VH-VL binders against o46895. Designs and how they scored, part 25

Target 1, 223 residues: o46895
Amino acid sequence: MGSNKIKNLVQYEIQDFVSLNKMDTKSHDSLNLNVSKKSRYLLHRVLTNQLINNRSGNACTKTRSEVEGGGKKPWKQKGTGNARAGSSNSPLWKGGGVTFGPKPRTFSNKTNKKERLLALTTALYLKSNNTKVINLDNLDFTNLKTRDLVIKCSNLIENYKKDQKILFVAEPTASGLWRYVKNISNVDLIYTTGLDLKKILQAHHIIFTCKALNDVKEVFNEQ
Short names: E, the ipSAE of ESMFold2; O, the ipSAE of OpenDDE; V2, 0.75 times the mean of E and O plus 0.25 times the DockQ between their complexes.

## First folded at step 6 (VH-VL)

Design t4 (framework fv_teclistamab; at its last look DockQ between E and O 0.03; V2 from the best seeds 0.00; counts 0 for: pae E 9.4 > 2, placed apart)
Fold by ESMFold2-Fast, scan of step 6:
Structure t4 (fold): chain C 223 residues (1-223), chain A 124 residues (1-124), chain B 108 residues (1-108)
Amino acid sequence: as target 1 above (223 residues)
Amino acid sequence: QLQLQESGPGLVKPSETLSLTCTVSGGSISSGDYYWGWIRQPPGKGLEWIGDIYYSGDTDYNPSLKSRVTISVDTSKNQFSLKLSSVTAADTAVYYCAREGFLDWGPYDYFDYWGQGTLVTVSS
Amino acid sequence: SYVLTQPPSVSVAPGQTARITCGGNNIGSKSVHWYQQPPGQAPVVVVYYDSDRPSGIPERFSGSNSGNTATLTISRVEAGDEAVYYCQVWDSSSDHYVFGGGTKLTVL
């Protein structure tokens, strides 16, 4: 019954962004995520190819530091490249950051759609303990200030530190959210049509909207 | 232009210690990018991993050989060495030294450069 | 301990495709590497991490790995491809590198 991937069901509690209370109308949701048994290898390969292809930058995006930490020791355990199940402190990220290999020439520059999707679902599984799902229906954007968004995020995330990176994942129709996010240095936003493996792995905390979670569920069901 | 060269006695008596040295040229053991290992091959048989070492002195050994194996490194000479104690006729093999790299997430799982190999015969 | 099983020999005519298998329990969960050992020479890695090639290795060499079987495929085989081929994995349960028994490729 062998396979190079394992399906894992991840449960999320849905919170109202305004009150931070559990939603009575829909209190939980779940994702069935395919996780690669060769997760370290797959994630490194996909990230290296993303760096080679250099798809970064437009007039609306923030400059983001991608170098964290200096000289790290290699993992003492030699392995298949698989990450430990249920570990958010995987060697894939130290302090929420990702360090890339110095010699990308040793890897194939080609990744296919199924490999990219498997890398994304694997990354979301590895970040599941640092992922929150929110309902934005009660939020009044007309009177919202950027500082108010920061305060709400800090209250949503237990033991939040100002220097930690937060990634919002929203549906494409939530384009108005970018107006607030673009002025906050440690907060980034991606849409479900443009999921970004590097940004997911570099985030200390991930915040999905309810609608984004449903969009992602549909995309991943094709696996 | 990395080269690895094995050296040491080609004949060892039963119960004695087999001692080999690998000299690395065209690259630095102390760079931190690689592990350095030993693999052996008995005549007409397959490959068997013995162990490896990082420039810090950290070692990993084949569990089947662990009680008899010591690998050491001398970064000043750009060399690493193998000692295998209490040898028997079963230890007769061609011994290879090899380089194994590693990724930021952990060591490479393969051997990218090999020495030419040296035959060690265990006989009285 | 973990065991990799290879056929002892494979014969193929020049210009044809050779397929060398490496069997292991749930080997698809591991990264498989392939070595070519010409007679009297040290091994050379020809495929690593299931399907990637080192610089200098012809495109004729490819690999796959799923379930309980990894496969090295050599297309348009040449006389110079005659060698013993070994598969290899790292077994994290026992903390050691495991090699297959080797497959001797004969061209004609």
Scores: ipSAE 0.000, ipTM 0.418, lowest interface PAE 14.0, mean pLDDT 76
Fold by ESMFold2, look of step 20:
Structure t4 (fold): chain C 223 residues (1-223), chain A 124 residues (1-124), chain B 108 residues (1-108)
Amino acid sequence: as target 1 above (223 residues)
Amino acid sequence: QLQLQESGPGLVKPSETLSLTCTVSGGSISSGDYYWGWIRQPPGKGLEWIGDIYYSGDTDYNPSLKSRVTISVDTSKNQFSLKLSSVTAADTAVYYCAREGFLDWGPYDYFDYWGQGTLVTVSS
Amino acid sequence: SYVLTQPPSVSVAPGQTARITCGGNNIGSKSVHWYQQPPGQAPVVVVYYDSDRPSGIPERFSGSNSGNTATLTISRVEAGDEAVYYCQVWDSSSDHYVFGGGTKLTVL
């Protein structure tokens, strides 16, 4: 077995969130992102495990992105475990890897951590063309209204559409952001201590704070 | 109601570039729930996968075609496109665009919605 | 360069059972999907993940996959089942969708 990942350097321009139209105050930063050679297999398996684990400890979720024309659901959704094939949500009875080679097996928590981290960096690479980095140092949270935050996000993102999901990734000490983000239906926030593969994959745009970008460099150094 | 519709020239000269666009209506490419693919069928022959694209621009191509194929996406127009360069008579086929699921919220690793197909003939 | 092999044609009388095979090296370790293509129409999936059936497909369509052979079974064949049937896998070793050559089902 050879190397199963490829390291990619991604560079970002850092923008001041308050003064987005001042081009001469910008600087740059970068991330080294490991990308799986079998990205579809990895992402499918890791996300499937996340969704199974969330059901065991999560509130009842009854609505996915169900639309009248989409998701005819030609595949079985739960109901009988014996009739399901190609899914890895039952590690004792079914393999999930018939699409991506050998059937997946249940692994230790340490193996799942390394696999989860590779999935996160792979997902961030896939989203890299839709990822921005901002500096929040000049932002006064005391007098900021939620609508002002939405307008600034709209100005940051080229060709922004209101039905597009925006994911902020912030450092844990960015205590002011959550108060405003929670009121915006198409905007979500995760912290660098709780990176979430599902939210990264569902996001149309990802916005790092400068400090969060520095934090994830440390998180990904153990990759 | 999801619909996929192929469009583009039905006749292309040898050595030129075949260019097709698939317009998606009743659904959104930018949702991130799906991959979007191209499949072709030469007259009297079977189906051949060309490649697919994720809304971020990430692509996979059939190894036999990858040197000549480019698939692109325009999420603002809800469209994705196929370009096949240096065509020959062997590239004459019905070309289909299709949707495949990504992750667990849609069908995965097979094509659940297909366009009606468009015939492209390569002839001088 | 994973290859799926199907017989070119299968003929069956109405009311009988048609079995269409899809051969491949260790295909039993892969998820097999089956498409029906009526003349002049786009393919429609009739079986996915070896044996699961989409909503709206009659229960007389079924599938199995073991060893080197996957099989689409159509019981109580009707004239409307006359079409070309394709099997398909994803080959993760080459990141490639692979289709079989197709089997023309003729209802006598």
Scores: ipSAE 0.006, ipTM 0.518, lowest interface PAE 9.4, mean pLDDT 76
Fold by OpenDDE, look of step 20:
Structure t4 (fold): chain C 223 residues (1-223), chain A 124 residues (1-124), chain B 108 residues (1-108)
Amino acid sequence: as target 1 above (223 residues)
Amino acid sequence: QLQLQESGPGLVKPSETLSLTCTVSGGSISSGDYYWGWIRQPPGKGLEWIGDIYYSGDTDYNPSLKSRVTISVDTSKNQFSLKLSSVTAADTAVYYCAREGFLDWGPYDYFDYWGQGTLVTVSS
Amino acid sequence: SYVLTQPPSVSVAPGQTARITCGGNNIGSKSVHWYQQPPGQAPVVVVYYDSDRPSGIPERFSGSNSGNTATLTISRVEAGDEAVYYCQVWDSSSDHYVFGGGTKLTVL
């Protein structure tokens, strides 16, 4: 509970992924989601931090001391008609070192756990109308084709478009699903152990497995 | 314009329960945008947030007072109330009710409207 | 718990500029709000979200926030500006509203 958040109970319709349109296989579940009143700011901050943390930071240039060669004065100090020079590795020379060039560094911007969680729950709430929950218990992965998965998704999602991003959120043990999802350009898969705010926000549609939903409930209830 | 007014007894005995009510006028508590809070100020000291409430009844309390504080809302009367149990001399203060301001782009709330405050003295 | 530190008092001559500081760990990453409390009156917000002013608050009041220090600046100080000023933040880690200890501004 907090002054800057509101609790919302989101109801989801659960569908059997094998028999998507059978009323008899439909049930309901719910998820309590904290929603930030300052959603734009919070989501922006957390997302920015995530992006910053993902930076490689491997840009590297060599200083004059790191460039190979040098050590001998190119010419005597006076009497040559040339400008004074101490080393061939000087940044003034072609092939010399770089002064104040980029060096490897770690980009980090810490976001506290509560803000991160609130951002996730807020994002999920914002996407709640485009979120489906599916039961995979009756799905046989051994006989499943990628095409079949796409067809199922197209039937599951209203007004399905090939250019729309679909995010599957599954439990870590749903390894069979990855084999088929990885080959679909507009479909991504994340596990409950690694909920990604960026992916959630980018998704046009989110599909939770029942088990994944339960995992998320546990995580959210611990806060 | 929005106005807040505190009401309640100015004197409370030790170990009893302090009870205050804030009456809101010029606006409705049943707004989805605002929380309604209580802040107190001991004589000659600074401000301390006690807690707040949403019109739905969702509450948040200062951790140091959580065990003794209850905030409630009556949307029909456009009021919200504070109860502080087991009071001691340390609870002597001017008590303010306030509205928490709302900006969607802002990260945190502030208190944009305040009551005039009411002094509550804890004494035998 | 998150703590905000303010000087207990600041004195300034009329017409001069008063600066009231509010210290906090990485306070620049938070939104700071400032309240004016005249003697015997309720607090009134004078600056919110670091630098924004409510309607009716003179332009003489301004705020800044960076690093570990937020500052309320009152230019062309008047006798009527004499009050206690409080900074306030919301701490997301503790889900707690935190006030500074207050700064008494005296107009000499």
Scores: ipSAE 0.018, ipTM 0.506, lowest interface PAE 7.4, mean pLDDT 85
ESMFold2 (binder alone), look of step 20: mean pLDDT 91; pTM 0.933

Design t5 (framework fv_teclistamab; at its last look DockQ between E and O 0.02; V2 from the best seeds 0.00; counts 0 for: pae E 14.1 > 2, placed apart)
Fold by OpenDDE, look of step 20:
Structure t5 (fold): chain C 223 residues (1-223), chain A 123 residues (1-123), chain B 108 residues (1-108)
Amino acid sequence: as target 1 above (223 residues)
Amino acid sequence: QLQLQESGPGLVKPSETLSLTCTVSGGSISSGDYYWGWIRQPPGKGLEWIGDIYYSGDTDYNPSLKSRVTISVDTSKNQFSLKLSSVTAADTAVYYCARDLWEGLPYDYFDYWGQGTLVTVSS
Amino acid sequence: SYVLTQPPSVSVAPGQTARITCGGNNIGSKSVHWYQQPPGQAPVVVVYYDSDRPSGIPERFSGSNSGNTATLTISRVEAGDEAVYYCQVWDSSSDHYVFGGGTKLTVL
């Protein structure tokens, strides 16, 4: 897979989330992102696998043997004028069993870890122009209102539209952020422990915390 | 064509402050696309980044030199300067000013260099 | 601190191919730039972003970067190529520009 990867170092400007100003003119961080030359194919495959894995597979119908009743022949074989019937649980009867109906099954499909990671890095690269990195150190969560968060997002994101999906990527310990994000319809939050390709691809804008970015770096560097 | 030219004393006494100025011609220092940096090279040795400055005055320094280095910019003169305090013999080097090209993608490299000026620290 | 390692010298006969390596931890994930410094002159960028060439630099100069090693390749080496070559990266962890120790290319 190495020959199909392109290295891309993406630089992000770090902004203070309170003031929405650059902390420093040169205040930036970077992320090494491997990009697949066959990005569309890879992303599609990994995304499809993710979707497949999310299927419950719990659909279940009862066969004739599983349907209650039908212990005796409904009528005698001849002389009734009716069609021959062996059981009231026959699939031919209303209320009977289902032939070849759905049964619980597993849809799980294994995705190569390297491919998954490459897909994630590719997706992040594709979204790099719409990615912001914020510093939360000066943010007081105790006095923050959901409305304020929306306003901050609107100011942080150029050409913000209410219908655009915003994805926050935070560190697992950023529990305070979840309290405010959960009530905003167009804003979602994921943690670095659970980077979701689908959510990344669906997002119009991605907002990383500084700590989250560092976590992601560690994960990517372990490759 | 962009040109950078270093100027300053070639001799500095120990414990004094080294002071250099880089004059930029053929382009404006007041550009948001560039940082302006200093790199030095001791005789017979490699290159060492000292620091850089943005036209707004924001600076970044080599951590090993941060306590002794001050870089400033004069947009009116299209110049930026280096001050290195408490110099020792170890600070003897050819000092280069350079333009630091940076973009959102990691395209951070020095695309234009001055000719360099030798600064010798000697009593 | 991030460190770039270069061989101190490389010798090549005229017309042959010179390869100058720059080693660094996971350097393949970084953008490597190469500078040529002729004797008594200022450095000039010959390769940037691993493999891109500035205008005016001959096609003989090429770069690659993978794994832990970046390589500057100079094909059909000429006497005028004799210089010290430096690799350079930006280290995000320290926000530091890092140069290699330099490689002196001697044309025999």
Scores: ipSAE 0.009, ipTM 0.505, lowest interface PAE 10.3, mean pLDDT 87
Fold by ESMFold2, look of step 20:
Structure t5 (fold): chain C 223 residues (1-223), chain A 123 residues (1-123), chain B 108 residues (1-108)
Amino acid sequence: as target 1 above (223 residues)
Amino acid sequence: QLQLQESGPGLVKPSETLSLTCTVSGGSISSGDYYWGWIRQPPGKGLEWIGDIYYSGDTDYNPSLKSRVTISVDTSKNQFSLKLSSVTAADTAVYYCARDLWEGLPYDYFDYWGQGTLVTVSS
Amino acid sequence: SYVLTQPPSVSVAPGQTARITCGGNNIGSKSVHWYQQPPGQAPVVVVYYDSDRPSGIPERFSGSNSGNTATLTISRVEAGDEAVYYCQVWDSSSDHYVFGGGTKLTVL
């Protein structure tokens, strides 16, 4: 009867970013993530469309300023084979539909939006073992140093390696965090208003703020 | 080829301020890939990290020296400097400047060292 | 406050293997770097991130790190390996780099 997706409940332990190693009690939160039954096909299709659109200058302002403002070597240091990234073992694509006719109408535009959301939730599910949730309430941005942020990320992530990419997902009101993340070449930031499939797939580790997790619950409930 | 060169007085009187400059050539101090550090070695003794600085001015200091140490950068001259106040004979050492490689974890290793300069604290 | 403990000296005959230890509480959770300092010279890194070697350092130099002990191993020791060797970490509890006291390698 043809359901093309499966809901999965993912639970997260919430950690205080400032005092990671001194927690007496823990709290939890969760997401319901829709996962495509054809995940590799979906992810490849949506990612390919994203890459085509980015060639025409459709980058969001925050994403562009994040990359251009960093003082570190960019993420372009590609030098290692990695079976977890890209399409290294993906099968060939099949034809999708009518592309020679008139462009799709408004209904097709809504379908592309739903397809993109399903790709995002599918990608987050596939990354769920490497996803953490943090509480930033106790962080003093006025005294934060770039090296402190890197150390705290290293302590948060078990078995962290220096070549691993970290993606923060934050609420739009967390603008203070961008100032520090932009200085670190293996760390990137997206906001809940601009979720990005490529950045999610490229990340070795994903870190949500508590507020971002709550925002995302609303975004993903539209499916 | 990258070179680091220490310069400054070789003799400093007790209670005064030791001041050294490291001049970087063959590379840029404004690179976001490196921290710039000072390490010292008293005669016949081991290595002691003093502190380091990022080109933006962000510093880290050895806690045992922090109250007496100031490290600064001058990106226009491609230099960074060390000031150590209220010196005593215990501050007599060979002082090295060094580059701290930053590969995304700021607590890496020192891949290039200056040749060192002896500073003697004596009346 | 973090302390790295090294033996003051190690003596080996040419062609044998030298093992220089660096002890510290839970040092296996830290990245350990090793420096060679020949007499009258500045230190040179010979092993970093526990076991990686810079370009130009012979494969005879290797490192390991687990539990409370990191070890620099120099196989087929040559007279030119005679130097003082230092281990180094970052201590996150006190926010500073820490060097071991140094180990003088003597080639008999």
Scores: ipSAE 0.000, ipTM 0.440, lowest interface PAE 14.1, mean pLDDT 76
Fold by ESMFold2-Fast, scan of step 6:
Structure t5 (fold): chain C 223 residues (1-223), chain A 123 residues (1-123), chain B 108 residues (1-108)
Amino acid sequence: as target 1 above (223 residues)
Amino acid sequence: QLQLQESGPGLVKPSETLSLTCTVSGGSISSGDYYWGWIRQPPGKGLEWIGDIYYSGDTDYNPSLKSRVTISVDTSKNQFSLKLSSVTAADTAVYYCARDLWEGLPYDYFDYWGQGTLVTVSS
Amino acid sequence: SYVLTQPPSVSVAPGQTARITCGGNNIGSKSVHWYQQPPGQAPVVVVYYDSDRPSGIPERFSGSNSGNTATLTISRVEAGDEAVYYCQVWDSSSDHYVFGGGTKLTVL
């Protein structure tokens, strides 16, 4: 009957783009993360199950078409105020939470949803000092070259080295963000609907969009 | 194979409304991957974007034409249409419908075009 | 509004390389797309997102985009390449597409 987890509050500075070459902290946000009391055991168990899934071909490795999906970025309608499909609700986004993808029926070493969520929140807590949050709402994407997003965001990282891995975490409605990372070594992108424990643990630095941070709050409140 | 076909009157009188329809075959207008657009080309001149529509009905219009343009979509017929009001001789052009590839990026391009239809504004 | 500048015409001999430029303020920060319009025909995209080619477009077509100039390069030019070529970007300040004025490629 005892709790197998401890709550920890993590505070984030929200970085807003003032210009293409300048970011400023305009607001703050926080996330309550449940951390496993047996973190090493849990992370090893969940990661091992993920690796078994990868070998069996049951894990989801998204292709360019799967990552980008359909829909247009809301910025194309900046100044109109119209809502477009892809600017709010996505088939993969839910107001009450985020889906972590299907569980393979043939996989024998299944990890339940609560164990996976606890492992994910534990991993994010362990990476909290290497996690930044950006607000893309004021960024003019028409003045941004494909790889410039990564270059500009890497300026948030003190003493960033080219061999360090950066993981972007975005909301599903930002499917087009994959174009900005696709050909850059040591950079990866995941969506809040497909949080990946291995990618989170292997990342040297994690960059959340502000909307992605809000998405994961909903998921983690299920604990 | 995807095909886009423009249709509508080739002659329109000054002050009246130009009305064109684009029929899409070999693909669905209800795809989230695409906007559907209208582009015109006056004889001997360059291309000018008129506007785009998403299958939800959301539109973007060229600001220079916005007060006169309405684009609508009919997903049951797999068609989208252009209405341009209060036409003048300056609106004489070949009108193209085109598919606007939307990858969730601000860098859209037109990957398939209709053959174009000449609309002459003349009394 | 944002303006794209193209030379009105470019002439090359068969087998040579044609270079068509598209000038715009800080165009290197934008994604440029290129369309080929043969006489009396609808435009077709030949290069998109600065340098990518659609299926069915020969490898002779390539693109680059840096600083204030984007360039469409057509190597080993053939008579069938004669067309007007248009560059195109998106202008976020007015939420509209901007096309260049077009460059007529003449194969001598």
Scores: ipSAE 0.000, ipTM 0.431, lowest interface PAE 14.0, mean pLDDT 77
ESMFold2 (binder alone), look of step 20: mean pLDDT 92; pTM 0.931

